# Designs tried in a protein design chat: VHH binders against Gliding motility regulatory protein (frzE). Part 20

Target 1, 240 residues: Gliding motility regulatory protein (frzE), of Myxococcus xanthus (p18769r270to509)
Amino acid sequence: DISNEVREQLDRVESDLHMLRDDAFRFVRRNDDGINTLHGNLAKMADHVAEARLVPLSTVFDAFPRAVREMSRTQGKEVDLVIENADIGVDRSMLGDVRDALVHLLRNSVDHGVESPDTRQQLGKPLNGRIRIRVRVDGDMLHIEVEDDGRGIDPERLRQAAISKRLINAVQAAALSEREAIELIFRPGFSTRDQVSELSGRGVGMDVVKRKVETLGGSVGVSSRIGRGSTITLRLPQSL
Below, E stands for the ipSAE of ESMFold2; O stands for the ipSAE of OpenDDE; V2 stands for 0.75 times the mean of E and O plus 0.25 times the DockQ between their complexes.

## First folded at step 12 (VHH; framework vhh_7pa5_2)

Design u04 (from t03 with L102Y; at its last look DockQ between E and O 0.35; V2 from the best seeds 0.00; counts 0 for: pae E 5.1 > 2)
Fold by OpenDDE, look of step 12:
Structure u04 (fold): chain B 240 residues (1-240), chain A 121 residues (1-121)
Amino acid sequence: as target 1 above (240 residues)
Amino acid sequence: QVQLVESGGGMVQPGGSLRLSCAASGFTFRDYYMSWVRRAPGKGPEWVSTISSEGGSTYYADSVKGRFTISRDNAKNTLYLQMNSLKPEDTALYYCAAEPDYWGYSEFDYWGQGTQVTVSS
């Protein structure tokens, strides 16, 4: 019967189509797994490349003890430098900028933070000042803290300075929290005159440090107490 | 009364040297960063150099780096600028300025009257 033959043929075709479909699905699944594996391998490779780009911060820190001693000596001060976790790596591409920022912070601590030996004696402080550099990794971020045990920052003086510089008015100044007042040191025009900075760039303002760190995808913070000292924190990506 | 009095300016030939002095009075000299700023004819003020309160840190404009040296004597309340290898472009009125030594604070509180430096063949 022709009808039965046709039916049998249709059944065969249907079976063949089913097998082809299954093969196609298996092929797609295998390729998907392959792609996922490739992505995984690429991610691992990226991680390895990132690790290969890291350079120990000790490369920078090794010069700092001598630098701090020299800076202190010329000012009649004695400052001890303590460095913690110098073996932590930073991206090679950021190394120069990080070095410059840290040198700036160390200079500020010696110049503006640590008091003279006579002043420290009067205050009942150790004769030698102390600067501490602490490095830690928090997730994918590198934290570098520069802490001094100097005179600290007076928020009220900063408020007054900001008013005098016409950066803020008296009402705005009064509305600032202590923390916000201290953070004024990072505002453009506070640490440097705009006209002088534009013409010659002393590069000595904390606003410059902030800009440099931000360009690297990081952030900068400050904590300070009058008579106890100041801490500047750099937060940077460990890998770019 | 606060006074900053510059001296030592004059006319020199290219390649010559001058030493500027700034005598300070009427304020606590050792509590201030001291700076030199210059103004050339027809130009705005240009920062030249700064020295920290105790002289431990010095800063220079790129245009004068390696040629000029800033120094101070706190016992004499005097600021100095040694200028070597002078160029015609260094021609300007040179001012002494005082900035309080405070964390993050950068403002010139006091200015002198200036001393004229002319570099010409």
Scores: ipSAE 0.035, ipTM 0.451, lowest interface PAE 4.0, mean pLDDT 84
Fold by ESMFold2, look of step 12:
Structure u04 (fold): chain B 240 residues (1-240), chain A 121 residues (1-121)
Amino acid sequence: as target 1 above (240 residues)
Amino acid sequence: QVQLVESGGGMVQPGGSLRLSCAASGFTFRDYYMSWVRRAPGKGPEWVSTISSEGGSTYYADSVKGRFTISRDNAKNTLYLQMNSLKPEDTALYYCAAEPDYWGYSEFDYWGQGTQVTVSS
């Protein structure tokens, strides 16, 4: 009988189809596992390359004590520089920008932050001013703090400067908290570079530092107390 | 309210000397870096010299080093520029300018109207 033969063929075809489906499923699964492994290995390789590109900050920080000494002598001030954790590394591609930003911060602290010895004596402060650079890593982020023990940043002077430059009006200025007023140093248009300021070597404002740090994927902050000093914090990814 | 008034300009022969003054009012003079800037005919501004707020540090453009001396008298709120060995190239309108001694701020906020210096034979 012929009907029974047809049923047996259909059973065999069905079995073959199940087997082919299972084989295809296994093939797809193996390829997925291989792709996931490759992705994982590529991620590990990227991490290793990033780590290998790190260069100690000391490669550029080692020149800072001499630079601060020269700036201080030029300004008739006495300033000690303390650098902590300069062996911490940063992506080599960022070194120049970090160096330039820090030199600018050091110039600001010597020129405008730390008082002359005579003034410090009158204020009851140690005659030698102090600038401290502290580096630390928190997760993937590098934190560089530049702190001085100088006169601090006067929020009222910044409010008045911003009014004078038409960045805000008097009502807006009065509404700023002290913290918000101090942060005006980062506001675009607040410190405008001109040819004369650039020629004298003192004409780069904090908005330029902020933009450079932000281009590197970071941020910049300020904390200050009148009479006690100022701290600028650069927060940067350790690797790009 | 701020005033910067220059004086002391004039005509002088090459090799001669002049002393410029800049009288300041309307701001706390001793809290400002003071500078001299000059503008020669047909040229943009050229920085000449700067003196620190307390007077302890002086800076000069290469073109005037050894010939010009900047000074200030904080008791009289006056900035000075002693110019010796003048050359025809020093001919310019000379301005005084004030930059506040503020952390994180680097711009000349106040300018005078200028005093003319002419060096010719």
Scores: ipSAE 0.098, ipTM 0.473, lowest interface PAE 5.1, mean pLDDT 83
ESMFold2 (binder alone), look of step 12: mean pLDDT 86; pTM 0.869

Design u05 (from t03 with S106N; at its last look DockQ between E and O 0.22; V2 from the best seeds 0.00; counts 0 for: pae O 6.0 > 2, placed apart)
Fold by ESMFold2, look of step 12:
Structure u05 (fold): chain B 240 residues (1-240), chain A 121 residues (1-121)
Amino acid sequence: as target 1 above (240 residues)
Amino acid sequence: QVQLVESGGGMVQPGGSLRLSCAASGFTFRDYYMSWVRRAPGKGPEWVSTISSEGGSTYYADSVKGRFTISRDNAKNTLYLQMNSLKPEDTALYYCAAEPDLWGYNEFDYWGQGTQVTVSS
């Protein structure tokens, strides 16, 4: 019966087709797993290359104690500098801009932050002012905090300066919170040229610092309390 | 209206002394760093000296250290520059300038018209 033989052969073919279908789906799954593994390995290699390019911040921070001493001496102030976690690294290509930004922050803290010894004595503060640089890494972002224990930043004086520069009007200034007013130091046009720095080598406007940090893909923040001091925080990608 | 008015300039022989004054009005004087800047004939501006808003910190250009003394009287809204042992090189128009003593701000907001100092034999 020739008819039964054909049916049995068709059953074998159908079974073979089911197995081929299952093999094809397994092949697609393995290929997808292989692509995911390759992506994972490439990500690991990229991380290793980025890490190998890092240079410790101490390579530029080691000069800061002498710089602060010189700034303080010429101004008749007494300022101690404390640096924490300088072993943390950053992309070599960023070192110059990080150094420049931090020098600007240190200059501002000495010039306008830390009070003279006579004033500090009258306020009941330690005669030696203090500037602290603290570094940490959070994910792929480097955080550098520069803190002084000086007079702090007065929001009302910032509002008045911004009105005088015609950056905002009186109504706009009155609407700013204290936090928003302090952030005026970063506003384009607030301190547009380094007139004082150009002539005397003292301080520089915060727009220069913000510009440098933003070109590196980062951001700048400020917090301050009158009488207690100010903290500037730089956030930067650890590698480009 | 803000005004800075310099006075006390004049002609003096080498080795002589002059005292410059700068009277300020129209702003809160005690909140400002005050500076003297000079401009000699044919030259650009040259920073001379700066005093902090409270008067506790003073700074001088190397060319004038030991010869010039900056001071201020916040009760009188007046800035001073005592110039001793004057040299012909000190001949210049002397300006006072005001910069707010404010973190992150580095601009001279106000300038005077200047007072002439001439050191000649």
Scores: ipSAE 0.330, ipTM 0.636, lowest interface PAE 3.0, mean pLDDT 85
Fold by OpenDDE, look of step 12:
Structure u05 (fold): chain B 240 residues (1-240), chain A 121 residues (1-121)
Amino acid sequence: as target 1 above (240 residues)
Amino acid sequence: QVQLVESGGGMVQPGGSLRLSCAASGFTFRDYYMSWVRRAPGKGPEWVSTISSEGGSTYYADSVKGRFTISRDNAKNTLYLQMNSLKPEDTALYYCAAEPDLWGYNEFDYWGQGTQVTVSS
């Protein structure tokens, strides 16, 4: 019967199609698993590469005690440098920039932060000043804090300076919170003499530090209290 | 009255040396960063060098780095600039300027009248 033969043929075709479908699904699943495995392996490789790029900050910090002693000595000051968590790694590509930024911060703390021994005695402070470098990892970010126990930053002085430099007017200055006033140190034209710096290439200022850190994908912050000292915080990606 | 009086300028041949002095009075000299700024004919002012209040830190323009040395004597209220290997492009009126030793306070409060330096063959 032709009808039965046709039915049998249809059943065979249907069976074959079903097998092909199943094979196709198995193929897709195997490839998907393969892709996922590859992605996993790539991620692990990326992590290993990132780890391999890290260099201990101690490589930079090892020179700092001598530098701080020398800077302090020439100014008739005694400053103790305390470093915490120097074994934490930083990306090798950022090492030079981080070093330069930290040297700048240490110099600022010695020059502008820590008072003379005579002044410290008058204030009832220990004769020796103290600078503390603290390093920590917070998630995927590296935090480096440079803290001094010096004179701190006067927000009102900064307001007046900013007005004098025509960076802001008196109304704007008065509207700034204490925190915002302190952050003026990072504004272009505040820490650097733009007119003179453009001519001389003088790149020494907190605005330069901020720009450099931001170029690295980080941020910079400041906290300060009059008579108690200042803390500058660098936030940088642990890996680029 | 605040006074900054520059001296030591003059005419020298290329490759020669000069030592500038700035005598300060009328303010607390040790509380100020001190700087040298120069102005060449037809040009704007150019920063040359700065020294911190106690002399612990020194800064130089790239154009003078390795040739000029800034120093100070706080007991004498005097700022110095040793200029070696002078070039014709160093010809300018050199000013002494004072900046308060305050964090973030980067402006000159006081200026001298200047001393002329001329480098020519």
Scores: ipSAE 0.017, ipTM 0.350, lowest interface PAE 6.0, mean pLDDT 83
ESMFold2 (binder alone), look of step 12: mean pLDDT 87; pTM 0.879

Design u06 (from t03 with G56D; at its last look DockQ between E and O 0.05; V2 from the best seeds 0.00; counts 0 for: pae O 6.2 > 2, placed apart)
Fold by OpenDDE, look of step 12:
Structure u06 (fold): chain B 240 residues (1-240), chain A 121 residues (1-121)
Amino acid sequence: as target 1 above (240 residues)
Amino acid sequence: QVQLVESGGGMVQPGGSLRLSCAASGFTFRDYYMSWVRRAPGKGPEWVSTISSEGDSTYYADSVKGRFTISRDNAKNTLYLQMNSLKPEDTALYYCAAEPDLWGYSEFDYWGQGTQVTVSS
């Protein structure tokens, strides 16, 4: 019966199609697993590459004690530099910018933070100033703190300075919180020595530091107390 | 050699007036903001007043606003502080200081030796 033969043929074809479908699904699943494995391996490779790009901050910090001594000597100051966790790594691509930023911060601490020995004696402070660099890793972010035990920042004086420089008006200045007033140091135009610094290589303003750090995907913060000193914190990605 | 020489200090009764002067030499006076800072016995330095390089802007501590007036004569390289309605709490050694700009936390580039102001009944 031709009908039965056709039915049998149809059944065979259907069976074959089913097997092909199953094979196709198995193939897709195997490839999916393969792709996932490849992705996993790529991720691991990326991590290894990222680790390989890390350079210890000590590479930069090794020059800082001498630099701080020299800066201090020219001003008749004595400043002790303490560095913590110098073995932490930073991305090689950021090393130069981080170095420049830190040198600037150290200079600011020596020049504007730490008082003269005579002033410190009058205030009952140790004759030697102290700068501390602290490094820590928080998640995927690198935190570098530069702390001095100097005179600190006066928010009211900064308000007045900002008004004088026509960065803000008196009403705006009065509306600033203490924290916001301190953060004025990061505003463009606050450091007028930028014009002189272009000629002398000296006087990169804190606004430049902020810009550089932000370009790297980081942030900068400041904490300060009058008479106690200041802390600048750089937050940077550990890996780019 | 850079020199800042303050004068005009003395003893005055409460409610009295004094005019301080600061003679500057050895640097380009007109390029600097000029300030008065005072130091009372047992206290740290206190900012009093600042005047811009061209004298077009003046700034005062709240403690002296309305009573003190800062001025300058760039032709004479001289800074002035007119102090009216003096109070006992104004008793201090008054310094003139030079700074290229206002940082709020920076040291002054140049300081004088100071002139003593004593307000006492």
Scores: ipSAE 0.017, ipTM 0.303, lowest interface PAE 6.2, mean pLDDT 82
Fold by ESMFold2, look of step 12:
Structure u06 (fold): chain B 240 residues (1-240), chain A 121 residues (1-121)
Amino acid sequence: as target 1 above (240 residues)
Amino acid sequence: QVQLVESGGGMVQPGGSLRLSCAASGFTFRDYYMSWVRRAPGKGPEWVSTISSEGDSTYYADSVKGRFTISRDNAKNTLYLQMNSLKPEDTALYYCAAEPDLWGYSEFDYWGQGTQVTVSS
């Protein structure tokens, strides 16, 4: 015999159990939602910290116009430096290496790129040579281009230099495209630094620049046109 | 065959002058920066002076500025160093060296055998 009172109590218990089940599922869902929200907020925080570590390139680039003037004066050349977008930032930890790499590029442009005013006049060029530094960001990669309007890089002279140093033979040299020949400047063993050259401050090997950039996780490229000038492009992660 | 031959060295009294020459052959002289480097007895090499491939830029170590003049004659493939007001500390074996005027290249490709300069005490 089962009474109506007992049945009613069992119905209440069943209803309470359904409510507890629903509450438990909501509790689990809230915790999962909270974890996802926390994960998203931590990702945003990491992004903000990375952005806060960026320091404008102008902090090191501002000294370059004076440096180029000094290099040019001692070389008997007239060179103008134009810097574009130096307010773009890079990871503070990279500033010194970026500065050092760019100083090397600027020295090469003044020493071996830009012609003397007399030569430029004979060629129909403006008497003042130009070096231009352009900075841009593409995704998470920083691109720094250093361009001069000098004599350019002669791929045949590079082929012959590499043959003379026994880095390649004549057959290998002939097989190189113009771009591949120009890239010989990055080849290990192509140019070695010595103490006398370092002391004079004239011209440094591009293998030094490439090594510094690759240590930072980047890459370096070159393009050049005889009579028109050369462009070196550094590609670097904006943050490490 | 590449050859750099220095000449013009000798013994000179303090305050005297000498003119060194370096005759180049076997390479395209006009494509090279040319330098003078010296070695004093028992010491390492010391850079003295450099001249650009076209001769329009000259560079000097502080120790010789105002006293030495570097020049070149691309028609004769010859490098010169006019040394005035010589001092005993200028006594050294003077070498001619060639470095290509080539973007991204920073090595002396060719060296001469040297010419002795002796400035008497």
Scores: ipSAE 0.283, ipTM 0.616, lowest interface PAE 3.4, mean pLDDT 84
ESMFold2 (binder alone), look of step 12: mean pLDDT 86; pTM 0.866

## First folded at step 13 (VHH)

Design v01 (from u02 with F108W; framework vhh_7pa5_2; at its last look DockQ between E and O 0.67; V2 from the best seeds 0.00; counts 0 for: pae E 2.2 > 2)
Fold by ESMFold2, look of step 13:
Parts: sequence; C-alpha cells; structure tokens
Structure v01 (fold): chain B 240 residues (1-240), chain A 121 residues (1-121)
Amino acid sequence: as target 1 above (240 residues)
Amino acid sequence: QVQLVESGGGMVQPGGSLRLSCAASGFTFRDYYMSWVRRAPGKGPEWVSEISSEGGSTYYADSVKGRFTISRDNAKNTLYLQMNSLKPEDTALYYCAAEPDLWGYSEWDYWGQGTQVTVSS
C-alpha cells in the first residue's frame, strides 16, 4: 500500500514548499520595512541637525537697547526700544548679517525718524519715541519688522533727490506712486556718500542693507506714513 | 536758491586758532545735518566734522578730535568750526556741506565754495 506512503510524502513536500515561499516573502518584506524605517530616521536626524544649528536672535538683539540708548543720547532724543519674539532662532551663519542690517535700520530710525521730545510734544505724541522689533515665522521664512513712530518718510523729498542725482527725470519721478518713491531708498546709486578718510559717520545707505538681505535669499520692504512713522520688513529664510 | 557761504579763514602760525563760519540760506537749515570737509593741496576731500540737525550729536575725524569744535546756531542759520592748536597739516580749503535729515538717504546735497586756512610760520 505503497500508494498512501507516496501521497503522504508528496503532501509533506508541498507543505514544505509553501512554508519556504512564505518565509522568503516575509524576509523580503522585513528588509523593505527596515529600509523605509532607516530613510525615515535619517530624515529625522537631518531635521534635528538643522534645529541644533539654530541660534536665538536674542544673542545679537540683546545689545540693541544699549546701542539705541547711546544713539539717542548723542542725538538729544528720547527713544524706547521694544523687542518681541527674539527667542526665535535662525541659522548661526546668518547672525552677523542680520545684526549688521538691523543696526543700520535702528540708526536711521533714531537719526532721521524719531523727533526730539520738544517736537513730539508739539505734535501731540508721547515724549519718548518708540522703535519696535517684531519677529515672526511664516512657513520657513522669518519676518523681522523694524517700526518707529517718528515723522515718516517723505516721498516728495525722495523724488527730488533722485532727480537731482539724475537717476530719474521729472516725468519718471511724477509717475512714481508714494510707495514706489519711498522705495527709492533701496535704489543703487541713491545714497552714495563715500567714506572720507577718518570719517566717523552714519555709514552707508539702504542699498547695502537690501544687498545683504538678498544675498541671504531674502527681501526687504518698506511702509511709511507721514507723521506716523515707518516700518522696514526683512524676509529671510530661517535656515540656509 | 541754496547758498552756503564760508568765512573766517586766513593765515595763522602753528598753535594758533581760527573760527570758521558758514552762513546758510535758501533751505530749512534745521532740517539738515551739517559737515565741514577740507581739501589740502594735491589731496582729495577729507571729512573733518559733522553736527546733527538739532545740534545734539557731534562727530570728528581722529586727526582733529580734541582740537576742533563744531557747533550750530539754528536761529541764525549758521554753522561754526572752532579750530585750536592748528598744525601745518591743517592747511586746506574748508567747505561746509549739508545733508538732509531724511530717513534712508545719505548724501551731501549742498556745498559751499570754501574758505582757505593756511597754517605756516
């Protein structure tokens, strides 16, 4: 009854083949899952490295209140500086450029924006001027706003300066909106006061600030209203 | 019509003093930062000193710090430079220059014709 023995052996062989096939498929799936897990973990590690490179903006902003106080004292003005959200971080490699850009903005606001206490009193403004730095994040972009409550930026004076420097003619100047006229401060060639040897002055124009920000992959905007003040907005990637 | 007219130059011996004046007209003087810039024979312009529009801040080149004093009288539309302890290297044509007190703009828009200062024995 030899037929029963053969049938039983064939059944065992078939069962073993199915088991081997299942083990092989299980092995392949386990390795594929492992590769996907490794890719996921590598992405998480890259994110953690990027976050570890971020440094709070306060590391450079903390010196600003003293700087504004000194600028204000030497200009005979009273200016308060308010800084918001300085604990937000940026790539360490950007800190120097951000610091330099903001110092120029602060100097302009103290020197040319905020009025003297006597003038502010005559205008019905608080005697102490105010400069506010606000930081926020929108996606992967930082927005840094520097706002003063000073006299604002006079677009007509800027139009006339641009005509005088022959950067535009009178027809072109008249065609500029107020916003476009104010944006002349960023125009190459607009502020060209060279350093005379041994000059201890107010430095360079806003073209330099814009160039630095654009080198970092960002942009610069301005908004102003006569008598109410001005806001400069820097948009920068949080990480390079 | 904008005019800046310097005066007070002249010849002095080393160690002497002079007081320069710059009379301004044709613009709102109190709205401008004012500077003194000098040009020595054979050299380019050299910034000397600057004073803020309301007079609260003064700046000096290292070569004149401690010896020169800048001041302004906004009621008389006049800029001054008191020059003490003069040296032969201070010999130059001295100009006053005006820069608008204007956010985001940095340029000397107006210049005078200059007043000669000569320091020699």
Scores: ipSAE 0.457, ipTM 0.685, lowest interface PAE 2.1, mean pLDDT 85
Fold by OpenDDE, look of step 13:
Structure v01 (fold): chain B 240 residues (1-240), chain A 121 residues (1-121)
Amino acid sequence: as target 1 above (240 residues)
Amino acid sequence: QVQLVESGGGMVQPGGSLRLSCAASGFTFRDYYMSWVRRAPGKGPEWVSEISSEGGSTYYADSVKGRFTISRDNAKNTLYLQMNSLKPEDTALYYCAAEPDLWGYSEWDYWGQGTQVTVSS
């Protein structure tokens, strides 16, 4: 009699345990699905927000042809500006900084890159200089290239400038590769006018450009060849 | 030896005019952008004007725009600043500064000793 009762009790307990187990599994599954759904929705929302914040780069580029023409004319230069893929979007919050950076680059290309017509003629170059802005999307990154067909950057002049500024010594300067020497333009203290009030809008060096781009989560690069021109590449996140 | 020597400063009445000169030596003048920078008493340096290496482009601070004219003579290695309609607030030590015409480089490598401009009634 006791054995049967114990058996019955055991059977009940076993049944209860099975029920509890099943309930627990159901609970876990339900919550897991809910969490997954929530995560999915959040991800979608984030994507939508990111898309909504994108503004075409053309908003920035629309003023550039005129600006470049004006800058060039004042210097007796003729520079053609070619823009590719201006319809690509950039985060609205970065638009101002991108504009500033690009204006700075264009100015450098016009002022210090593109040679005078006489010089270009002597060099067998087209009379008109060319600046090209290329925009590309690579994954989640936006690539903006500003290329000129000007005189290029002379790494030796940069070495000398760095030595003069006591940023590096002669031995260090000599040890720099051409690439490294060119990259000196981004070095703090190299191109920034420390003594001039930020208010003049002038004296912004490439180090400032780099800093701005980096603050945005991006990077800046330079490639240049003497006599062939220079290319600055801005890598920026497409969305912040 | 690199040398920038400013001249032409002096005392003038408001509304008067001065012409500053900067004589450059010891470097290839034509390869440099040239600027005028001024420092007023008790104030930090203020950029006034800049001219491109070939003289084709000129830039001015808003405070002097329309009143000052920068020019250069590369054959004479000389930078000029014509200052018209001078105001008391233009009182400052005016420096000539030279910036290499180099892509991505935006620093003055050479400075003069300055010439004093005083605008006072």
Scores: ipSAE 0.477, ipTM 0.698, lowest interface PAE 0.9, mean pLDDT 88
ESMFold2 (binder alone), look of step 13: mean pLDDT 85; pTM 0.854
ESMFold2, look of step 14: ipSAE 0.402; ipTM 0.634
ESMFold2 (binder alone), look of step 14: mean pLDDT 86; pTM 0.856
OpenDDE, look of step 14: ipSAE 0.390; ipTM 0.706

